# VH-VL binders against IMP cyclohydrolase (purO), part 32

Target 1, 198 residues: IMP cyclohydrolase (purO), of Methanopyrus kandleri (q8tz52)
Amino acid sequence: MYVGRFLLAGKLEDGTPIAVYGVCSRSFSDRRIEVREGAAFVVPEDPSYITENPYVTYTCARIVDEFLVLTNGAQTDPIADKLESGVPPREALVSVTFAMDYEHDEYNTPRISLITDGETFWLGRVAPEEVYFRVMKPKDGEGYLLSVYGEYAEVPSKPNMTLDREDPLECDPVPSFEHYVCSVIARHDGGRWSLEAR
Key: E = the ipSAE of ESMFold2; O = the ipSAE of OpenDDE; V2 = 0.75 times the mean of E and O plus 0.25 times the DockQ between their complexes.

## First folded at step 23 (VH-VL; framework fv_flanvotumab)

Design q6 (from n5 with heavy chain K100R, light chain R30K; at its last look DockQ between E and O 0.62; V2 from the best seeds 0.00; counts 0 for: pae E 8.7 > 2)
Fold by OpenDDE, look of step 23:
Structure q6 (fold): chain C 198 residues (1-198), chain A 122 residues (1-122), chain B 108 residues (1-108)
Amino acid sequence: as target 1 above (198 residues)
Amino acid sequence: QVQLVQSGSELKKPGASVKISCKASGYTFTRYYMNWVRQAPGQGLESMGWINTYIGKPTYAQGFTGRFVFSMDTSVSTAYLQISSLKAEDTAIYYCARYRGNYWETEWFDPWGQGTLVTVSS
Amino acid sequence: EIVLTQSPATLSLSPGERATLSCRASQSVKSYLAWYQQKPGQAPRLLIYDASNRATGIPARFSGSGSGTDFTLTISSLEPEDFAVYYCQQYSNYPPYTFGQGTKLEIK
């Protein structure tokens, strides 16, 4: 299944909070995720083509104190900024994602956003036909998958994912990420988030 | 109304160069990639490649590297195809066609320019 | 590289008849297939996208079907203006996307 972009979030079997942002593309696979300074960026593999085009280069992850923010576009920084200013995560997520609305491109590309402090996960998707926000407290081994397109975009949510492996991308059942390009994996350890480009 | 209007027919001698223009209107030029398609006389359609109209990055299909150059001028919403060192086999109709989709994904072509005939003859 | 093969190369029919054009892909392209019509002396025009969706302004007599590797363009009742060359195009993978070699629909 082609999902475009996806968020995977939950807790590993050992209780470790994790979150993943993944990128799929049929047309342009020359993307990678770069991690620096508590943030992750989707960038062209060739740095010479880094641009302000939000579809080509954008912040997909930011760590703000105890919070992790993952999104599929321009809402990442505004959400993070609200968190930095002391806005509660639920409000930060909903207000920004909702206000920015779905992308008014040819596909009306939905926005997907996630905030988590490791215990609580705030997840949302804004699409033309549906606005969805949810607060979750996953159990050990429980994960949630939300995507821009495909079956994981549907509400109510599909069955929970099982995160019983150390690699979050090896969840059960294993999703078919057609045209997978790259991802960033966030792990919560010792009260701090870490980012790993994959 | 979305339109692509190409420059007129060209008659060139071998070894010369030609530059074809494709002016876009009715939409934001930089929002859609522009594709170039070649059609030799009595033949089918050949994808030559495309240009990312936002960053100006050209991508050439196999067989269309070297003598073919995609460029653009955003100030006039125009894409260009330049062919240098023209050969007789370059005689064809060249089309610009807008890629549907966005900066993240490209799909079918719509609309098409009216085509530009380039004739290379001694 | 995905190769699209169209058949027949030439189709001779009369107005009012049903036309069935085939496009076969060397590998699955899912539903990422478009059909174009090209009349003599004109640029190609989009007819169908995503295998079965008619483009804006395209008459209902045109329909597309299929998925995976086998696709069909059907013209239920040919009009005089329908006699042209038809191309299929896949866009399932990294561009540039490939075209079929075309089917010429001519008047019998």
Scores: ipSAE 0.164, ipTM 0.728, lowest interface PAE 2.4, mean pLDDT 90
Fold by ESMFold2, look of step 23:
Order: structure tokens, then C-alpha cells, then sequence
Structure q6 (fold): chain C 198 residues (1-198), chain A 122 residues (1-122), chain B 108 residues (1-108)
């Protein structure tokens, strides 16, 4: 199945909170994710081609105190900035993602955004056809998968996957995603978020 | 109006060089790959490869390395195809074509440039 | 890598007849296949994308079908302006992009 970019939010069976931002692309696939000091960036695979183009190089993850922000675009930094200023997660997520709207590119690409403190997850999608935000508190083993396109292109009202593997990328349906490029996995361990690029 | 306008036809001798331009208008040049397609007289379409306009990286199809160079100038939204050491078999129409997808998705080619005829004869 | 084979190489028909053009891929391209029309002295024109969707401005007599490895372009009732060369193109994987060798639709 082709889903484009996706977010995964939930808890492993042992209760470990996790979140994933993943990139699938049929076009510009020579990109990777680089983790630096509490943030993750989508960048060109070859660093000699670094550019300021926000569709090629952008922050996809940022840790702000107890909060993790994961998004598919330029909204990551403004959301994180609002959290740093003391704006509550719900308001930071909704106000920024809604104000920036879907990407007005040739395909009106939806924006997908996530904030979490490890217990509460705020998830949103802004697309031409709908705007939907939801708060959730996953139980152990519950996963919430949200993608730009395809079968999972709607904020789920209940868990839509089971996190039954230690590696969330091995949990169905993620292995069936076509044109996988890269991802960042966030784990909440010892009261802190950690980031791992794949 | 989204369009690609190519430089005019060229008559060249073997061993010379030619540089074909393809000027884009009506869309954001750096959001879409630019592809080059060759059509020899009476023959079909051959993909020569493309330039990734996001980062300026060319990719050449098999058989089009060495004498063929893709380049661009984003300040004037123009892609270039340079052919060095021209041979008679390089006689063809050369098209540029926009890769219609965005930077994440593959799609078809739309629009196409009008084509540039390069004739190589002694 | 992925080879597209079009058949027949030449199709001779009269106006008003139905044309059926075939494109076969060496591997599955799912529905990621486009059809182009090229008239003499002109650049190719997009007819069909994603196997079955007509491009903007393309008459309803043009239709595409198929998925996986076998694809068909159908022109239900030929008009004089439909006599041209037709190419299929796959865009399933990044990269490469490839074209079929073409089918010439000529007036009988």
C-alpha cells in the first residue's frame, strides 16, 4: 500500500510510549533523517545538496521539555515554539496546524501533526476535504496510525493497529508500506524522549 | 500558463557541441524534476534521464553518460542539455518534459517542451 | 529494469472503427501507467493517467483499462484526428521512467 508520510502514536505492549514519523515517497527518495540534540531533520542523503527548500529539508521532530512534536513539515518549529512559550499542547497543535493549512502545492498535500508527553497524544490532520484533531490516551499495545494518503488517511477514533513488536516499524501494516525512505522513532524512557533515525 | 519553451533547432558538424535550453514558466521550477527525452528520426521516445531541481543532481539513463550533461539555472527557471563530441547518430529531436508529480510523488510528464531538432551532418 | 512492450506495432483502421492498443509491462506497475498521443511535428500529449483516468480536455472516446502488467487504450469510434502514434509510460518506481516503443495508428 502507498501512504506517503505517516505518524504512529501509541504504547508498546510493555507500556513504553512511542511515536514514529515515517517518510514514503515515489519521487525524491534520496533523503534521510538526522538526529541532533533533541530534534530530527529530514535532509538530503548527500549532505552536499543541503538546501533551504522546506519540502527537501525540514524539522520533523522536536523535544520541548516533556513534550515531543512530530510533523510532516514546516509546522514542527512553530508548534514547538508555542510549547516553549507555555501554550497548552491542544492549542499549540490546533492553532498552528490549522493556520498553516494543507500545503497548497499541486496536490494539496495534507499536514499531519502530533504532540505527546508520553501519556496524552494530540493528533491532527488538515486536508482540503476535512480538518480533524483528536486527543487520545493509548493503553498498552495500542497504536494509532495516521497517513497522508491511503487507507489510514483519517485521524482514527480508536486504535487501528497493535504494537505487538519491540520495533514499531515491524508492526502491521507498516512493513507493507511501499517506497519507504526513512523514519524517526521516539521512545519515552526514564521520563525522557529519545530519538532514533532509521 | 504552465509551459516549457526550448531553444531553436541546431545544425552542427560532427565533433561540435550543442547546448539546448528549456525555460519553464507558470509554476515553481524547483518543485518538479525536469526530464530529457530523445526521439531519433522515425523512432520512439527514449528517456535520457532527469535533473532533480530541488538539489541540482542529474541522473542519466543507461547509454546517456559521458557526452550528455544536464544542468540548470534556477534564477531563470531554465534547464539545459549539453551534448559534446556530436555524432551523426545524435541527430534527433530533444524534448524537455516536466515530471508532473510533486517532490514526494511520481507521476507522468506534463507539460512537454516543443522539442529542439539537432541535426549533425558533415 | 521495467520494459513496456506495445502491440501491435502498426494498426490500420478507418474512421468510425474501434481501436484497441495494448501495453504489457515486464513487471507489475500496478496502475501507474500513462498513455500519450503524438502527431507528426508535435510533442507528445497526455491522454490517460493512472491507467484509466482521462486527462483534462481528452474526449470521452478515449478510455484506458488494466492493472499490473496488462494495459489497454481503447478509442471507441475513431475520428480523423486520432491517427497518430501512441506511447505508454510507467512511473511505478523511483527511478526509472520508461516508455513503450509506440503503436502507430494509421488510416486504412
Amino acid sequence: as target 1 above (198 residues)
Amino acid sequence: QVQLVQSGSELKKPGASVKISCKASGYTFTRYYMNWVRQAPGQGLESMGWINTYIGKPTYAQGFTGRFVFSMDTSVSTAYLQISSLKAEDTAIYYCARYRGNYWETEWFDPWGQGTLVTVSS
Amino acid sequence: EIVLTQSPATLSLSPGERATLSCRASQSVKSYLAWYQQKPGQAPRLLIYDASNRATGIPARFSGSGSGTDFTLTISSLEPEDFAVYYCQQYSNYPPYTFGQGTKLEIK
Scores: ipSAE 0.012, ipTM 0.553, lowest interface PAE 8.7, mean pLDDT 88
ESMFold2 (binder alone), look of step 23: mean pLDDT 90; pTM 0.906

## First folded at step 24 (VH-VL; framework fv_flanvotumab)

Design r1 (from q1 with light chain Y32W; at its last look DockQ between E and O 0.71; V2 from the best seeds 0.00; counts 0 for: pae E 5.1 > 2)
Fold by OpenDDE, look of step 24:
Structure r1 (fold): chain C 198 residues (1-198), chain A 122 residues (1-122), chain B 108 residues (1-108)
Amino acid sequence: as target 1 above (198 residues)
Amino acid sequence: QVQLVQSGSELKKPGASVKISCKASGYTFTRYYMNWVRQAPGQGLESMGWINTYIGKPTYAQGFTGRFVFSMDTSVSTAYLQISSLKAEDTAIYYCARYKGNYWETEWFDPWGQGTLVTVSS
Amino acid sequence: EIVLTQSPATLSLSPGERATLSCRASQSVKSWLAWYQQKPGQAPRLLIYDASNRATGIPARFSGSGSGTDFTLTISSLEPEDFAVYYCQQYSNYPPYTFGQGTKLEIK
């Protein structure tokens, strides 16, 4: 299954909060994720191709105090900025994602956004025909998967995957995703988020 | 309207070179890959490869390395195919075709240029 | 490499008749299949994408079906302008995408 981009949110079996942003691409597979200074960026494999084009290079993750922000595009920084200014996570997520709307490209690509403090997860999707935001508190071993395309292109109302492995990228259905390129894994430990590029 | 307009027919001798142009209009040139397709007389369609119109990176299919060069000029929204050391078997219609899609995925070819006939004859 | 095999090689029919063209993939391409029409002396034109979606401006008499390895293009009632060569293309893999060898639809 081709999903384009995906967000994974939940808790491992041991109770560890995790979140993942993943990239699948049939067009630009020469990309990687770089982690620096509490943020993650999607960048070309060849540094010489780094540009300011938001479709080639963009922020996909930011840590703001106790919060983690993951998104599939330009909404990452605005959401994070609102959080930094003291805006509640629900408001920050909804206001920015809604205002920026879906991408007006050939596929009208939806925007997907996530905020979490390790206990509560705020997940949202804006598409041409649907706007959906949800608050969830996953239990140990429960995962929520949201993708831009494919079977998981809907905000789930209940856990739609099991986090039964230590590595969330090994949990079904992630290994079956076609044209996989890269991911960033966020883990919450000791009251702090950490980012790992994969 | 989105369209691709190619340069006119070419008649060349063996060993010569040819450069075909494909001018795009009606869309942002750098947002879609440009593919090249060869069709020999009475034969089917063969994918030659593509060029990433944003970074200018060409990718050539098997059998189309060496004598074939993809290039572009973003200032005029034009892609180019150059064939060097032409052979009789290079006689064919060459098409440019835009990848339908976005920055995340490319699918099918739409639209197509009208094609450029290259005839190689002594 | 995924190989697409089209059948029949040639199909002879009369205007008004139903045409059924087949495209078989050597391995599953899910629904990532397109159909093109090429009339004599013209460039290919997109008919169907994602196995069953008609492209803009394509008449309703054209329809695509199938998934996995077996696909079908159907023309419910042939018009004189429909006699051409038809190609299928898969885009399940990374580019370049492969084409079938084509089916020639000729007038009986």
Scores: ipSAE 0.024, ipTM 0.567, lowest interface PAE 4.9, mean pLDDT 90
Fold by ESMFold2, look of step 24:
Structure r1 (fold): chain C 198 residues (1-198), chain A 122 residues (1-122), chain B 108 residues (1-108)
Amino acid sequence: as target 1 above (198 residues)
Amino acid sequence: QVQLVQSGSELKKPGASVKISCKASGYTFTRYYMNWVRQAPGQGLESMGWINTYIGKPTYAQGFTGRFVFSMDTSVSTAYLQISSLKAEDTAIYYCARYKGNYWETEWFDPWGQGTLVTVSS
Amino acid sequence: EIVLTQSPATLSLSPGERATLSCRASQSVKSWLAWYQQKPGQAPRLLIYDASNRATGIPARFSGSGSGTDFTLTISSLEPEDFAVYYCQQYSNYPPYTFGQGTKLEIK
């Protein structure tokens, strides 16, 4: 199945909170994710092509105290800035993403966004056809998958996957995703988020 | 209106070089990848590869990794195809064609340039 | 690599007749298939995208159908200007995206 870019949020069976931002692309696999102290960036594979164009180079993850922000675009930093200023997660997510709207590129690409403190997860999708936000508290083993395209392209009202593997990328249906390029995995342990690029 | 205008026909001898231009108008040049397509006389369409117009990175299809160079000048919204050490087999019409899409997802070609005939003969 | 095979190679018909052109993919391309028309001495022009959507300005007599591996371009009643070469193209795989070899539609 082709889903494009996706977010995965939930808890492993042992109760470990996790989140994933993943990139699939039918066209070009010349991108990677670079992790730098408390943040992750989608960048060109060749660093000589790094630019400030948010469709080419962007922050996809930021850690702000107990919060993780994980998105598919330029909304990551404004959301994180709101959290740093003490704005509650729901308000930070909704106000930033509703104001920025979907990406006004050729395909009007939806923005998908996540905030979590490891217990509560705030998911949002802003698209041309709909704007939807939901707050959830996953139980152990429950996963919530949200993608730009395909059958997971809506904010789920219930868990829609089971996180029954230590590697969340091995949990169904993620192995069936076509044209995988790169991802960042966030794990919450010892009271803190850590980031790992794939 | 969205348009691609190519440079005129070229008559060359074997061993020479040619540089074909493709000037874009009516859209933001750096938002769309540019493809080059070859059509030998009486033959079908053959994609030669493309250039990422934002960063200037060319990617070449198999068989086009040697004598063919894609380049661009964003200040005049123009893509270029240079062919060195021309051979008789390079005689063809060369089209530029814009990828429909964005930086992550590309689709069909629209629009196409009008084509540039390159004739290589002794 | 996805190979597109068009059939027939040549289709000889008269104005007013219905033309049916086939494009078969070596593996599923879902709905990511386009059709182009090329008249002699001209660049290709887009007719159909995403298997069944007519491009802007394309007459209603052109229609596309199919999904997966089997696709059809239909011209319901041929006009004199429709005699040309038709190409299908897939854009489901990593570039370069491939073309079929073409179907020549000629006057009988």
Scores: ipSAE 0.164, ipTM 0.668, lowest interface PAE 5.1, mean pLDDT 90
ESMFold2 (binder alone), look of step 24: mean pLDDT 89; pTM 0.898

Design r2 (from q1 with light chain S92Y; at its last look DockQ between E and O 0.05; V2 from the best seeds 0.00; counts 0 for: pae O 10.7 > 2, placed apart)
Fold by OpenDDE, look of step 24:
Structure r2 (fold): chain C 198 residues (1-198), chain A 122 residues (1-122), chain B 108 residues (1-108)
Amino acid sequence: as target 1 above (198 residues)
Amino acid sequence: QVQLVQSGSELKKPGASVKISCKASGYTFTRYYMNWVRQAPGQGLESMGWINTYIGKPTYAQGFTGRFVFSMDTSVSTAYLQISSLKAEDTAIYYCARYKGNYWETEWFDPWGQGTLVTVSS
Amino acid sequence: EIVLTQSPATLSLSPGERATLSCRASQSVKSYLAWYQQKPGQAPRLLIYDASNRATGIPARFSGSGSGTDFTLTISSLEPEDFAVYYCQQYYNYPPYTFGQGTKLEIK
């Protein structure tokens, strides 16, 4: 199954909060994720491929105090900025993602956004035909998967995957995603978020 | 062609204020951060900070808080630097510079404005 | 804060000679390093980005190398117009981005 980009949010069986942003691409597979002090960026493998296109390279993760922000595009920084200014996570997520709308590229690419403090998770998706936001509190072992395309291209109303492995990328259905390129894994430990590029 | 054009030289007295403009052309203004760099006479380059041209959020480097204000007007693709309560040590050339790539990625500066000389003298 | 130290402070050479400028970072900046040229009375101009990529319109005699903490700008054969001040800049860390103190390349 091709999903494009995906967000995974939930808790491992031991109660560890995790979140993942993953990239699948049919046409541009030479991408990686770079982690820099509290943020993650999708970048080309070859720096010479950096263009003036603001969507070729983008921030996909930001840590703001107790919050983690994951998105598939330009909404990451504005959401994080609102959080930094003291805007509540729900309002930050909804206001920015909704206002920016889906991406008006040739594919009308939906925007998917996530905020979490390790206990509460805020998910949202804005597409041409649908806008959906939801708040959830996953239990141990529960995962919520949201993708731009495919079977998981809807904000789930209940857990739609089980986090029964220590590595969230090994949990079904993630291994079955076609044209997998890279991911960033966020883990909440000791009251702090950490980012790992994969 | 991508270019930044700054306002002309300024001569001010201590305590006065100055506002420098940087007009962008040849690209979408809101898709790139605008940086400000100070260069005192005979000295090196100092990063002052930047403004997010999409949301209008300024970020100031250490030593450039308080009297320094970054602003913008998207309708004319122009960034502004205002310095209040000018001091003799503020005498310098001030440059605006665009981030290369996009405003999501912090990178090198290109292109640069031609610079604006601000002279503070009693 | 990442500190960039350039050496030498001043480099005196003649046209046709090879110039080697050094930039050392206090900690690794990977390849997130740029070189700028500044001539008297002019704004800085980008020469090299990402440590080794030559900017558009920059002559082939300019080259950058290095990664981590040690970087080098090389001018294979100096032209009269190459005598200027050269700055390195790191953009690995979030703002403020820091510059080296500069190397003045002067004619001998």
Scores: ipSAE 0.006, ipTM 0.530, lowest interface PAE 10.7, mean pLDDT 91
Fold by ESMFold2, look of step 24:
Structure r2 (fold): chain C 198 residues (1-198), chain A 122 residues (1-122), chain B 108 residues (1-108)
Amino acid sequence: as target 1 above (198 residues)
Amino acid sequence: QVQLVQSGSELKKPGASVKISCKASGYTFTRYYMNWVRQAPGQGLESMGWINTYIGKPTYAQGFTGRFVFSMDTSVSTAYLQISSLKAEDTAIYYCARYKGNYWETEWFDPWGQGTLVTVSS
Amino acid sequence: EIVLTQSPATLSLSPGERATLSCRASQSVKSYLAWYQQKPGQAPRLLIYDASNRATGIPARFSGSGSGTDFTLTISSLEPEDFAVYYCQQYYNYPPYTFGQGTKLEIK
């Protein structure tokens, strides 16, 4: 199935909180995710092509104290900045994602955003015809998958996947996603978030 | 109005070079891939490859490496196709065509340039 | 590589008749298929995208159908301006997106 970019939020069966931002693309596949000191960036595979264009090069993950911010675009940094300023997660997520709106490209691409402290997950999608935000507390083994396109293109009201594998990218339905490019996996272990690029 | 305007027809001898221009207007040039399509006399459409206008990287379809070079000048929103060491079999109409889409999805071609006829004869 | 095979190669019909053009993919392209019309001396024009959606300004007599590997373009009642060459194109895989070899629709 083709879903475009996606977010996965949940807990593994052992209770480990996890989050994933993944990129599927039918056109611009020459990108990767680079992890640095508490952040992750979507960048061109060849660094000689780095650009200021926020649709080509952008922050997709930032850790702010106990919080992880994970998004599909330029909203990552403003959300994280709000958290650094003491704005509560619900307000930071909603105010920034809604104010930046869907992407104003030819397809009006939805924005998807996630904040979590490992216990509570705030998830949202802003599209031309639909704006939806939800707070959730996943149980062990529960996953919540949200994508830009396809069958998962709505903020889920109930868990819609089972995190029954050590690698969340191997849990159904993720292996069935077409045109996969790259991802970042966040794990909450020992009281802190860590990031791993794929 | 989104539009692609190509340079005029070229008559060349074997061994020469040609450079075809494709000037874009009505949209942000660097947000959409630009494709080149060849149509030999009486034949169908062949995608030659494209240039990623976001980063300036060309990609060539099989059979179009070596003598074909895609380039661009973002200051004038123009893509270029250069063909070196021209052969008689390079006689064709060459189209530029924009991939419809965004940074994440490309789909069909819209719009197309009007085409540039290159004739290679001795 | 996904190969698109169009049939028939040439279709000879009269104005007012119904035309049915086929495009078959060597493997599934789901619904990521477009149809173009090319009149003599002109650039190709987009007719149908995503297998069944008419592009802006395309008359209702043009319709597309199919998914997976088998696709059809139908022109319900041919008009004189419809006699042209028709190409299908898939955009399921990463570029380069491939074209079928074309179907020439000509006056009988």
Scores: ipSAE 0.035, ipTM 0.622, lowest interface PAE 7.0, mean pLDDT 89
ESMFold2 (binder alone), look of step 24: mean pLDDT 90; pTM 0.895

Design r3 (from q1 with heavy chain Y99F; at its last look DockQ between E and O 0.29; V2 from the best seeds 0.00; counts 0 for: pae E 7.1 > 2)
Fold by OpenDDE, look of step 24:
Structure r3 (fold): chain C 198 residues (1-198), chain A 122 residues (1-122), chain B 108 residues (1-108)
Amino acid sequence: as target 1 above (198 residues)
Amino acid sequence: QVQLVQSGSELKKPGASVKISCKASGYTFTRYYMNWVRQAPGQGLESMGWINTYIGKPTYAQGFTGRFVFSMDTSVSTAYLQISSLKAEDTAIYYCARFKGNYWETEWFDPWGQGTLVTVSS
Amino acid sequence: EIVLTQSPATLSLSPGERATLSCRASQSVKSYLAWYQQKPGQAPRLLIYDASNRATGIPARFSGSGSGTDFTLTISSLEPEDFAVYYCQQYSNYPPYTFGQGTKLEIK
């Protein structure tokens, strides 16, 4: 199944909070994720092609104090900035994602956004025909998957995957995703988030 | 209206070079990748590769490396194909064609330029 | 590499008749298939995308069907202007994408 970009959020069986932003592409495999200074960026594999163009390079993850922000586009930084200014996570997520609307490209690509403090998860999706935001408190082993395309292109009302592996990328259905390119994995430990490019 | 207009027919000798232009109009040039397709006389369509109009990165299909160069000028919304060291077998119609999609998706070709005939003859 | 094989190589029909063109993929391309029409002396024109969707301005007599490895372009009643070469193209994997070798639809 082709999903495009996806967000994964939940808790491992041992209670560890995790979140993942993943990239799939049928057209371009020459992308990677770079982690630096509490943030993650989608960039070309060849650094000579890194530009300020938001469609070539963009922030997909930001750590702000106890919060983690993951998104599939330009909404990452504005959401993070609101959090830094003291705006509550739900308000930050909804206001920015809603205001920026879906991408007005050929596919009207939906925006998907996530904020979490390791206990509470705020997840949202803005598409041409639907706007949906949810607050979730996953239990140990519960995961929530949201994708731009495919079967998971809806904000789930209940856990739609099991995090029964130490590596969230090994948990079904992630291994079945077609044209996988790269991901960033966020793990919460000791009250701090850490980012790992994969 | 979205359209691609290519430069006129070329007659070249073996060993010479040719540069074909493809001017885009009716849409944002840098928002869509541009593909090049070759069609030899009486033959089918061959994908030559494409240029990423966001950053100017060319990608060449197998068999089209070395003598073939994709380039662009965003100021005039134009893509270019240059062929050096021309051979008789390079005689063909060359098409530019826009890839539908976005920065993550390229799919079918639409629209197409009208084509440019390149004839290589001694 | 995914290979597309079109059949027949040549199809001879008369105006008013039904035309059925086939495109077979060496492996599944799901619904990521397009059809193009190329008239003599002209550039290809998009007819169908995603296996069954008509492009803008394409007459209703043109229809596409199929998924996986077997696809069909149907022209319900041929018009004189429909006699041309038809190509299928897949875009299920990373580019460059491949074309079929074409089917020539000629007047009987």
Scores: ipSAE 0.126, ipTM 0.722, lowest interface PAE 2.7, mean pLDDT 92
Fold by ESMFold2, look of step 24:
Structure r3 (fold): chain C 198 residues (1-198), chain A 122 residues (1-122), chain B 108 residues (1-108)
Amino acid sequence: as target 1 above (198 residues)
Amino acid sequence: QVQLVQSGSELKKPGASVKISCKASGYTFTRYYMNWVRQAPGQGLESMGWINTYIGKPTYAQGFTGRFVFSMDTSVSTAYLQISSLKAEDTAIYYCARFKGNYWETEWFDPWGQGTLVTVSS
Amino acid sequence: EIVLTQSPATLSLSPGERATLSCRASQSVKSYLAWYQQKPGQAPRLLIYDASNRATGIPARFSGSGSGTDFTLTISSLEPEDFAVYYCQQYSNYPPYTFGQGTKLEIK
C-alpha cells in the first residue's frame, strides 16, 4: 500500500511509549533523517542539495522538556516554540496545524502533527476536505496510525494497529508500505525522549 | 475527455522565434503540470522541463535554460513553449505532455499532445 | 542524472511471437518506471506505469515487470499494430525525468 508520510503513536507491549514519523515518497527517494540532540531533520542524502525549501528540508521532530513534537513539515518548529512558551499541548497542536493549513501543492498534501509527553498523545490532520484532532491515552500494545494518504488517512478514534514487536517498523501494516524512504523512531524511557533515525 | 491539442507545424529561418501552444481540455488545467518533450529527427525523446500550472513556475532541464521559455494562460487552459534565436539543430517535433507531481510525488506522462513539427532551414 | 539504457536497439520479429524489451537504469528508480509506444508519425502512448500497471485501454498482451534497476516490457503475442518504437521513462528522483533511447520493434 502507498500511504505517503505517516505518524505512529502508541505503547509497546511492555508499556514503553513510542512515536514514529515515516516518509514514503515517489519523487524524493534520496533523502534521510538526521538526528541531532533533541531534534530530527529530513534532509537530502547529498548535502550539496540542502535548501531552505520546507518541502525538501525540514524539522520533523523536536523534544521540548517532557514533550515530543512529530510532524510531516514546517509546522514542527512553530508547535515546539509554542510549547517552549508555555502554551498547552492541545492549543499548540491545534492552533499551529490549523493556521498553516494543508500544503497548497499539486496534491493538496495534508499536514499531520503529533505531540506527546509519553502518557497523553495529541494527534491531528488538516486536509482540504476534513480537519480532525484527537487526544488519546494508549494502553500497552495499542497503536494509532495516521497517514497522509490511503487507508489510514483519517485520525483514528480507537487503536488501529497492535504494537506486538519491539521494533515498531516491524508491526503490521508498516512492512507493507510502498516506497519507504526513511523514518525517525522516538522512545520514552525514564521520563525522557530519545530519537533514532532509520 | 482529456485532450491536449497543439498548434500547427512551423517553418522558420535561423534566428527567428516560434511559440507553440498546447491547449488542454477535459480536466482542471491548474491541477497538473505540463512537460515539454523534444524529438529530433531520427532520435529519441528528451524532456525539456515543465511548468507548474498552479503557480506558473517553469523548471528547465539541463541544456534548456537559455533560448527556451515555458509560459501559460490559465484563462484558456493553454501552455506555451517559445524558442528564440532558432538554429537548424532546433528542427524537431515538440510535444506537450501532462503529468502530476510535487516535491513528494510525481507520475508518468499522460496524455500527450499530437506534436508540433518545427523546421528550421536556411 | 539517471541514464536509462534499452536493449536490444532493434528487435525483428513476426506477428504471433513474444517480444521481450529491456530497460536498465544507472541507479535505482524503485518502481517509478513507465513504458510508452510510439508509431511512426504519432505521439507516444502510455502503456505501463509504476513498472507493472497497465494504463487504461491497453490490451492484456502488454505486461511490465521489474524494480530497482532492471525492467522488462513483454508483449505476449505480437499483433501487426505492435510494430513500433518503445521507450522507458523514469520519474523517481527530483528532475530531470529521463527516457531510454528506444527499442525499435520491427516486422521480420
Scores: ipSAE 0.021, ipTM 0.529, lowest interface PAE 7.1, mean pLDDT 88
ESMFold2 (binder alone), look of step 24: mean pLDDT 89; pTM 0.894

